# Ledger of designs, part 16: VHH binders against Uncharacterized protein AF_1353

Target 1, 325 residues: Uncharacterized protein AF_1353, of Archaeoglobus fulgidus (o28918)
Amino acid sequence: AEEKWKMKVIWHVDTSGEPFMDLSPDGELAAAVDWNNAKIYLVKPDGESVVFDIQGQDAVKPVVSGVALKDGVAYVLGSYEDFVGIRKYSWNGEVGEERHGWAGSVSDNILRSPSGNHLCYLITIDAGKQELYCDGVKMTLGGDYYFLNSVSDSGVVVISSGDGTHVFKEGNEVLSFNTSNVVAYKDRVLVNEEDFLRVYDLSGNLVGEKEGYTFSLTTLLRWTLLPTERYIFRYEPLEDTHVITWDIKQVETLPGFPQFANDHFVVTSKNGVLHCYSLKDFHEVFSVEMPEDDGLIKLSDDGRVMLVSGENGGYWLYVSSENNF
Below, E stands for the ipSAE of ESMFold2; O stands for the ipSAE of OpenDDE; V2 stands for 0.75 times the mean of E and O plus 0.25 times the DockQ between their complexes.

## First folded at step 11 (VHH; framework vhh_gefurulimab)

Design A3 (from D2 with G54S D61N; at its last look DockQ between E and O 0.01; V2 from the best seeds 0.00; counts 0 for: pae O 15.1 > 2, placed apart)
Fold by ESMFold2, look of step 11:
Structure A3 (fold): chain B 325 residues (1-325), chain A 123 residues (1-123)
Amino acid sequence: as target 1 above (325 residues)
Amino acid sequence: EVQLVESGGGLVKPGGSLRLSCAASGFTFSYYAAAWFRQAPGKEREFVSAIRYSGTTTYANSVKGRFTISRDNAKNSLYLQMNSLRAEDTAVYYCAAGPRWFYSLKESHYDYWGQGTLVTVSS
């Protein structure tokens, strides 16, 4: 019998436009973008917040395509007045830019690895030319149809295009596939090809597979398969979250859709309620009613800070004050 | 001048089919996500289907299995094949194009819009 934590909203803002947010793995900083008003909020778990104007002195409102936190800095990927790239914000204000391309270039997407030790973003410079930046290192891609699927803690980077995918490690392509449904965890690559879930190592060896265990990216940009250190959380079509081990055996079923997972917790949603489960024993650690439908979820490594968005407005920062022993 | 021009609307009996077309001009269509939205009389505009620049497709639940979105980048054209039409499908259908993302249900993501083509499903 385990006691549930009490989660309290300690910060909320009403916003408009596409939600873009991140929460540092240690829970010490949240970032939230007010897309239509070109603002970024940085928030601490005590509820203190600062806000910055992403447009600044530009004559044109930026088009933000994502945000990621690394080392206390928010990297805001966007199409700005005369460049595409990153504006960086720390608690004390703007701390830099990474400028690329020209006024006609566009931003695609930005991801960090689960621990935050790697950060990659993808931009389109011209027709037929994209650039991938990972940890400050550029790679030029021959196309304008790629998107960034996954960045792992070991530096595996997955980009997909049309009906294909390319997997990179340390700037070198190590694998390719004829499907866009590919994600990575550390040095393992999970692929939905044909009617199989397949797991490959970086040498191309098939190390596990199971027919019927399909996965994909949903229309709301949510993967139906979330790998972590010990478990893979997979949404069974029309059913709940299936918990499988890396030898591809089901060990648990949790109610609802797997919204977020880290190496210690998984958050599922069912009937308008977010449920957080400990990966030690799968007891429910907390539950909260969702403030809006179809939002995004980020949770700290210790499970005590959760950032939630609404689909078209609002961010809520939840904090636990309870000991979970 | 950027333009999206829909065609192919009309009167159809329940259970019938129509194929909508959208011709894009004044921009490189293959670089954009494209979508169909519809607006029934007295209602707000609603999402029908989208296709990303990569070719990945999405559908509203109400049309899944009956409608098929496609694009022909060589002809700068977007299509919607509408089968098994129902009275609920009566609406003005709009073609839209927007920035390079996987998918969006949000009409605010689409920068370019056509003027619409009317589809009426009745006996």
Scores: ipSAE 0.000, ipTM 0.233, lowest interface PAE 11.7, mean pLDDT 86
Fold by OpenDDE, look of step 11:
Structure A3 (fold): chain B 325 residues (1-325), chain A 123 residues (1-123)
Amino acid sequence: as target 1 above (325 residues)
Amino acid sequence: EVQLVESGGGLVKPGGSLRLSCAASGFTFSYYAAAWFRQAPGKEREFVSAIRYSGTTTYANSVKGRFTISRDNAKNSLYLQMNSLRAEDTAVYYCAAGPRWFYSLKESHYDYWGQGTLVTVSS
């Protein structure tokens, strides 16, 4: 019999502004930022939560650019009155920080790898000068304004600008592309160029290609292409989710837009309903009505904890019920 | 024997034009991306332009809008059309071949190199 479970909301908070959130892969900790009220919530699967005022004593409301969970700590990237950098929030109430740049500097974006074993963030120090921090190592960038596209579990880092994309491994540039649509998964990169989806290894060998399979970054900074260990999930407007193997062959179609995927599950949204499918056989393990449209989704590796944001703000933490159906 | 042989270099006045050619032999040129590098006197070699098998091109900022890279796979040839030449364009220009689908600004990523052709821009 196929395994199925019911998801229930165990925690909710009303917020407003841009949704910045993360869920640890093991589902043990969720981080949700209330952008407009300058707060961050840390939430556990039992519904217990702690809240921090991220503005503190600052006169100006901080500008948050993102949040990532690593090793049970929430890393918040942002601008705080007199500094740009990272604020670290722990469940126990400890707050740390890493300061970068000076007044006038701007936080760009922060990404962790799927497993959380790598964490990178990008800061604009001055005009024409950025600093990329990955696992505590700094790289100075100049000439263009870059965006951090992707961080893989193998430590591959992808940065892009209007002039192209650069792929780094262990601090060394290994590949460059003339497109901004590049995503890394482990030691491979997926590239949208010349109306092709192409997959390369880090040596530049072509693993596969498919004409017409394009992807891009949405307004919520999520890719329309989601790579996992076994499958690549692709969405095209007015179509359903294409399930693609790494040799760029479609093997399945799932209804709706791929909201999130890990190596075990994919979550799609269609007609206001979130559907979670097992990647073992693509049977549906649960579905829930979306509390609001056009939010972000994060799911734990075991599929039992899900964090959802809404278009109008707010966060919902779902946990599987004790009873399976 | 793998060979890349550059030609077309010479003396030209500022504002003038030159067209460099690179002839490949001894390997399947069409399987490679190609690039131009240059080395000015007393300076390190620098990236100029690259072209993938697909025809996608990239340029250094210093030559963008003035130089055009192209290839003819049937002739196993690479070209660099250089317009609006400046004194700072004076250098030995090198042809290089590398991986098919990507480009790099790093010399180490290119497998084959020519001996270079001298371009001198002087009044």
Scores: ipSAE 0.000, ipTM 0.247, lowest interface PAE 15.1, mean pLDDT 90
ESMFold2 (binder alone), look of step 11: mean pLDDT 84; pTM 0.864

Design A4 (from D2 with H109K; at its last look DockQ between E and O 0.07; V2 from the best seeds 0.00; counts 0 for: pae E 10.7 > 2, placed apart)
Fold by OpenDDE, look of step 11:
Structure A4 (fold): chain B 325 residues (1-325), chain A 123 residues (1-123)
Amino acid sequence: as target 1 above (325 residues)
Amino acid sequence: EVQLVESGGGLVKPGGSLRLSCAASGFTFSYYAAAWFRQAPGKEREFVSAIRYGGTTTYADSVKGRFTISRDNAKNSLYLQMNSLRAEDTAVYYCAAGPRWFYSLKESKYDYWGQGTLVTVSS
């Protein structure tokens, strides 16, 4: 018999605003930001949670641009009155910070690699000047307004401006493209250009291509293409999820929109139901009704912890029945 | 006090052009994504266009290729260049602001709204 388990809600909070959230790959910690109320929740899979007021004594409501978990710490990127940068929240109540820029600077966005071994965030210092911070190293960007597209476990960083993209490795630009639709996985880059999906290595060699397999960034900043070790998951509007190998061959079709994937599982949504499939054989390991549509999904590596947001606000933490600790 | 004030509306002939402006005050406009909505007489308000701080834009299908959204953060302003105007573009146009990297077709996702400016396209 195929392995299956039931998922149940172990924690829930009603919120509103943009859903900034993260789940550690091991599932041991979830971070959920209540944007409008200036709160951050840290939640463990046993349902225990701590809450921080991220406004504190500030007279101005903070503007959060994202959150990422690294080494058990929640990195919140935002603007806090005259402060722009990172606030670090730990379970034990310790709060750290990294200040950047000055009054008038703006936080852009923050991304971690799938394993969490790399963390990057972008700050707009002044008009026409941004600073990219990756693992504590600063890179100054000028001339355009950049967006941080992707960070890989190999330290590949993708930034885009307009219809252009720059790919960095170890602080050096290694590739550029005339498209904004570029994502990285380890040492490979997936590119939507000229109505093709193309895969390049960091030397610029074409690894594979497929006409019509285009992808883009959604309104919730989710790519319609999710790369993993074995498979690339692609979504076409009004279609189901295409399961593609790195040689750009479709080998399977899964129902619905690919919400999230790691190297072990993929989660799709269709008709108000989340379906999680094992990447070993694509059997369904669990399904749950979505509490709300158009949310974000994060799943642990073992598939036993899932963090879900909803379009009307709110967060739900799911755990497998076996994780009732 | 937080304010969004639209301007630039008026009467224009089909095929004509208008440029709408939205001036923000009372908050740091650059911290927010911005959008244009419109409401035609007897119809529901609909999404027109949105722009993130970084310049990423999106448009409703009905206005693609004709309208251009832009912003000037130094002036705390949002703009909508409307070309090749059609009778069906007649509406009150509203400026809205929401989280910096987020835009939506849903009105409820935007935090601040202007009072609107009327655009009438008629021969």
Scores: ipSAE 0.022, ipTM 0.481, lowest interface PAE 5.3, mean pLDDT 90
Fold by ESMFold2, look of step 11:
Structure A4 (fold): chain B 325 residues (1-325), chain A 123 residues (1-123)
Amino acid sequence: as target 1 above (325 residues)
Amino acid sequence: EVQLVESGGGLVKPGGSLRLSCAASGFTFSYYAAAWFRQAPGKEREFVSAIRYGGTTTYADSVKGRFTISRDNAKNSLYLQMNSLRAEDTAVYYCAAGPRWFYSLKESKYDYWGQGTLVTVSS
């Protein structure tokens, strides 16, 4: 039988400014940005941490717009003194840069795929001119201001603007939609259009739909619909999580808002408590009091390591006891 | 009732500075992308600057390096610091708010608008 896990805070830092953080899927490294002080923390699940100065020798404080972990390296997207792009940090310090644009260019956002095998970022070079970099490959964009919605493990990339959405695979546009509410999981594209949730394959075939299953992006840049391999988690307007299968059938309801999901666990929040449920049988694996009323959550694939932020400061790293998952 | 109210406009000499403010009421301003647009007499309304949730900013080429957009979410306010003003900056300046995580250079994509504040740069 399985018992509830004991989750303990093993690392905490007070910070200020917009939270930017990531946790590697294996739980071996966490990254947390102290936005106002231009610092990045790297943290291991044993509580050991290092900190680096993102500004370095620059005369101007960087404007950070995201961080993603890939292969033990934190990619910090920002607007730096003389360029827009990436500064890279590993446990032992800065290990590289990707420089683009000029001093007046600005960073937009960065995402990795769930497994970390793909990494994309978006920058604005000039008004109406953006560049998308995915796995080192550049695409020039114009005619609107785009946001990077989603990057899947199969390499599907979703960008959107106020005029709609473009979906790419291997650098080629494969689909477009007249809504901005579009995310991807592997080769499936989930779309909120005309009061429907719709699922398309990359050939444009409609493979499922349900009226009334709307979704959108919230204030903390969290989607109200989270796809995983087996289930899709959708926020119900009465503050609960609906669990649906890929044939668009509801199979469970979990209390609270779906803060994070991977292929093995979902973390919901309700009444100031984070609840983690196993996707095997939906039993509650652990619960913890939220350190603040709102914030971001990341969980490792095995559920053992959880990184939590406050909305405008603070990070907490939780690790399970020696109990089995 | 949703309102955006601009203030801080006026007459200024070339090379001078002005700070525009936009006070939001009737909605939570921090949930929206916010922008400044301007319209000179006889011209179409044009994009000036935008700031999204999280602080990322964008500027029209004509104002880069001279104008600075900023936001104070606790005060539900948007600002535009305008330095090194030129005669070509003479216009009515509008505050706008649009979709939460998108902003656009196109005025048609913004849901809420102020009534404008006149800036006159005397050449």
Scores: ipSAE 0.005, ipTM 0.292, lowest interface PAE 10.7, mean pLDDT 87
ESMFold2 (binder alone), look of step 11: mean pLDDT 83; pTM 0.848

Design A5 (from D2 with Y31R; at its last look DockQ between E and O 0.01; V2 from the best seeds 0.00; counts 0 for: pae O 12.1 > 2, placed apart)
Fold by ESMFold2, look of step 11:
Structure A5 (fold): chain B 325 residues (1-325), chain A 123 residues (1-123)
Amino acid sequence: as target 1 above (325 residues)
Amino acid sequence: EVQLVESGGGLVKPGGSLRLSCAASGFTFSRYAAAWFRQAPGKEREFVSAIRYGGTTTYADSVKGRFTISRDNAKNSLYLQMNSLRAEDTAVYYCAAGPRWFYSLKESHYDYWGQGTLVTVSS
């Protein structure tokens, strides 16, 4: 049996409220929000951390709806005292704001692309009016309430409501669907429609499909289908994680629910254990007991830094020890 | 079993007030956006008001300034205070809940619904 990496908790904090966190793809910075206390932690893989007060001088505690890391800066999307938007934090403190709307406006959600080269967030200014900001460029959305489903490394942006989905590239709508179950990876769009998994290119050509390969967003905001460069990971209840190639052929089955994937690793959870598998050959690289029953997972590109949350608070930063001998 | 149960409906004179309640069970209601809809006889169900996870409220134009939505997360309950009632407010009022990032003017965007409570405004 191949010797597994040993993953050690090098940082932990007890927090309360909804978990919002991010880990930079290179593993060099983690961000974790203490939702009820309006604090943000920034953490390095050596265990050093700093904490900042997201409320600052405001008389009203902010309502945070997400955090994303880009270029060493944490973008904290929230509904603040008199605006909706972003407060930005680097290691040395607050470094800027992006202010929109008014005191009655609300933050919806924020996503970065897998590599972090694109960052989008969605806000609701007034009833029937939302604004999408991607890489500093605004698009005004009318009509129904939307949710930001995904942002790809090639700049494909997917927004959905209960009635359907709009797919944008460079600010232009390129596709639309009658389902909300749509995600993107680079210039590929994965759709759950009419009991099919379908893959489209940006010209609308169907490039792959399979009946019965459905997927959705869970109530814990976890997609049951995770696309990566080489593979797509799909949760099949009672049959664990199905590993699918882009020609929609199943090539492997892994135990548990696919919690997180990047182009090199997939992390699944089963029976209270997190399992990390290499996408090179699907050997198990490490396993750890989950610190709580449920939570969020982020993993660095090299698999050596993992950030884990509890469902209602608490964060753990795991780092591969150099004791693997 | 997930359940939303409305109460507090009844007969009231124009200009009067009523307070509707919605009790949630079988899920953690505080993690959901919640809304009130209403359906007058012979009409489609229409949006009245919503409250998001973070507490921000939205109102249909026809009820702004007269109705107030609120929630009590400790009691898993949603409320609608209706003041200055008019005959055109007569309807069955429904409580609805959707995912926490979601609220909408459209009923199809809500996952859970109550059975409704009748409000009649008449002389």
Scores: ipSAE 0.006, ipTM 0.350, lowest interface PAE 9.9, mean pLDDT 87
Fold by OpenDDE, look of step 11:
Structure A5 (fold): chain B 325 residues (1-325), chain A 123 residues (1-123)
Amino acid sequence: as target 1 above (325 residues)
Amino acid sequence: EVQLVESGGGLVKPGGSLRLSCAASGFTFSRYAAAWFRQAPGKEREFVSAIRYGGTTTYADSVKGRFTISRDNAKNSLYLQMNSLRAEDTAVYYCAAGPRWFYSLKESHYDYWGQGTLVTVSS
């Protein structure tokens, strides 16, 4: 009911550049990319780590666009010397590749579902031609330049462009919107239309709406709205987190910006401190000082492993310490 | 018997200050979050401020920077320091107690309420 624990840094690496990282939902594996040095670190919660050179034998340093963990493997999306695609890194040192396009192609972005049961990535093959890969299935896109907005645990895939958003389920388009601000959670989509937050089911039925509850994507590719099973977390202009139910009613406010949420915990940042709250009753389970500003946060489902980055580099893996209750 | 009793209300000039108090009895106040609400004449009751068990605070936009909520658990008391008072701050102010770890803007989420104290800001 009121369980609390302390988090300690178990692993740290100094890096530079934009952070690309992921933490498996079970907390058993973290992936952290050193963008500028073309390296990827895989880290376990005991502090053991392995590092790979993601440039390999390539003459040119790769341009990484993202990393996602699935089934214990780190999928690195990037542009390499003569191809664009995925390099797969495993703890045992095995490296795989999925090659797409050719020289001049551009990697867009990669997303996994919250549980990791779905993985999608988007690649620009040529001008006006993109390829969306989801769970090994390719969809060719044309006309506009799309961005991969969201991938849900139900396999809902959201892509957006300046002209709007398309929502796919099992390879079929099921919904479209005239806004780029659309996020999926399981079989529902949250849509910022005009000045409204609206929730739709996949049949297009309006589940709820609220005027003024707008959201958008930040420069670090974080949404200001985080959906979970019970709650939707929204950033408020006064730097607090609104806790909203799916009927679009605010029931709670938490201090700070919502950095991350899963179905069990939400992490907010306020005045240089990360606060983790249990979604059972919103009591604070732990807090830590941020090592750097404007980083990314990932938290395990049980709240015991946290990966933290800074905007300008650096990664910290936190693990719950014993006897800190 | 559970009671919340507000005090400190009165007449004050614009720009003045006032400190409201709320004394709790009949329950373990220290285990609760607390909040201030207010109701102006002819208007609906509105959220003013809240403080969690842990001491974190939140404020309505209309009072932010002017009002400060605090608590003394040893005294089972809640306070609202009101500075730079305005005519629009005129209202009956209510203290409320609710679950330990959240601020809610919804009245229904609070378990206990006081009877209120009148604050009149007038020249």
Scores: ipSAE 0.000, ipTM 0.248, lowest interface PAE 12.1, mean pLDDT 90
ESMFold2 (binder alone), look of step 11: mean pLDDT 84; pTM 0.860

Design A6 (from D2 with E107P; at its last look DockQ between E and O 0.07; V2 from the best seeds 0.00; counts 0 for: pae O 10.1 > 2, placed apart)
Fold by ESMFold2, look of step 11:
Structure A6 (fold): chain B 325 residues (1-325), chain A 123 residues (1-123)
Amino acid sequence: as target 1 above (325 residues)
Amino acid sequence: EVQLVESGGGLVKPGGSLRLSCAASGFTFSYYAAAWFRQAPGKEREFVSAIRYGGTTTYADSVKGRFTISRDNAKNSLYLQMNSLRAEDTAVYYCAAGPRWFYSLKPSHYDYWGQGTLVTVSS
């Protein structure tokens, strides 16, 4: 039928602290961190879940700075008792660690590419010295403090500081910019320079631009511009989502703030309601009331599994299914 | 109106300890990265320590192991515990706040600044 999908909460946990979560693109595994209690939940779309203690035998509680799912494994980036790095969890328990630095080193952030084929994380070993790990390969950084902005499915990696950005491909810097507002999609780099949105290829050719189409990173670490294969979703500073093609033409307006997008769907929020639209024809596929005033959103590639957090705790897994799990 | 107000500076002997406080008002302090900078007489302002949302901290090499940065989001406050103080630590100490996701050695990357509090380490 043509009716909207019915999304049902199949799993919920009450947690506390900064939300860190991920959902595999196929929707088969979710990960959620109970930050203040040093726990990680792994959840399947039928509602079955397991929980692990991230602190383990450490004498001090770890400081988690992110989680990413890859190949059924949750990579938990943190500052642990005597190292900085990754603790890895699969359904059956801890399955490894990646140890770096020392007890005074700190974790910065972790990202995976949209499909999950690339995973990068950034750590600070000492003041002015950072290391970037992508797919197990280290790059040593120095001079300033960087943030990992973006990792694309083609392996483009974007790091920025307050006055500059460096773009890497296969471990080599290919572009740099004098702004921190830079993200990538595959081999295309989107830049907010001055009052312009600009799109560059990896050779530095300007392939599109538009004055006034600014974007930035919000306080919940959400970009106001989300590129996908066919469309770019941009938050207009005055309330709504503008849908833009890669030749930088607006073709649609959707209500609310663009919370998440993949190559098939976009989820916007307005007045406490999440709205999911198909990128095929922009029909609304489903809507749900947000459990809290604000939070993070992840959606599977097929749109049928959605993980939602609260701003300061709580996770909800939504599933569309005839049978309910 | 956004304000950062430092306190807790004073005169201390070498080897002593001091705790600085920074009270924030007019904004939600927990949404910002926070840092301490210092400026000795006749010198440029230099980075001391920073803390991001989520608790990640970093320190200048000259203070690592002696200074501890912390924050209390419920009180909108930033702290710097300074132990094993040396004459080289004599400076005006400034509280600063900048974008949530990063910190920097560069003062120009921070949006808000306090007026400073003087710390003097002398025999």
Scores: ipSAE 0.012, ipTM 0.406, lowest interface PAE 8.5, mean pLDDT 87
Fold by OpenDDE, look of step 11:
Structure A6 (fold): chain B 325 residues (1-325), chain A 123 residues (1-123)
Amino acid sequence: as target 1 above (325 residues)
Amino acid sequence: EVQLVESGGGLVKPGGSLRLSCAASGFTFSYYAAAWFRQAPGKEREFVSAIRYGGTTTYADSVKGRFTISRDNAKNSLYLQMNSLRAEDTAVYYCAAGPRWFYSLKPSHYDYWGQGTLVTVSS
């Protein structure tokens, strides 16, 4: 018998501004930033939540550039009056910080690997000078304005500038490309080049390619291509989601836009409905109506906890009806 | 006061070219992503193109290969080079600014807007 469950909202908050959020892979902690009101919510799957005022006594409203959960702690990247860097929020009320740069510095973006075992963030220190921090190690970047594209569970870091991309591992550059559309998964990189999807290993060997299977960043910095252990999910405009193996063969089609995927589940959106499919056999395990359009989706590894944002702001935490708290 | 001022619009024949400009003032434009939207008569405002803080660009399918977005941070300016113009490109074009790494197809996600410049493509 195919396993199915129902999802229910157990927590909701109205917010506004840019939707920065994260969900731990185990689903034990959600982080949701109220950008305009300078607050962060930490939420557990039982619906219990704590809220922090991230402005505090600052005269100027903080500019948040992202949030990532690692080891039960929410890392918030932002500019706080004279402070630029990371503030760390824990459930128990403990607040830490990592200060970088000086007045005039700007926070760029922050990403964690799928498992959360790696965390990187980027800061503009001065014009033409950036600092990349990965797992506490600093790398100085100069000459261009970089964007942090991807961080893999193997510690592969992808940064892009204009139409160029650089791939790093253990602080060493291992690959470069003449495209900004590069995503890493473990020790492989997916590259959109010359109307091809290409897969490379870290030695630069071409593992596979397919003409016309292009991908890019879209609304809310969502990739139209989501790599997982077994499958690559690709969205083509005006079509449904293609399920592709790493040898670049299509093996299945799922309705709608791929919103999120982990190694166990994929969530798609179609006609205002979120559908979650098991990657074992692609049976649907649950579906829910979207509370609002064009939100972000995060799902736990077991598929039992889901964090959803909406286009007009706000966050919804869903849990399966079978969850024991 | 924050301002975005578009210019460069006008009448052009099909197949022609125009270059739109957007001048920003009253805020640090270089710290923002920028975008072009357009609104045709009787239609909703639609996304045309965006350029992030880092220089990455994106385009609507309808303008890919024909339009090019660029920026000059020293001049606090945004540009849209429009080539191979078509009748369906006729619209009021708007400049917008939003969060540094964020771009969206939704106008509501952008913080600042210009008043627009009219582009008419007609034989």
Scores: ipSAE 0.006, ipTM 0.265, lowest interface PAE 10.1, mean pLDDT 89
ESMFold2 (binder alone), look of step 11: mean pLDDT 83; pTM 0.854

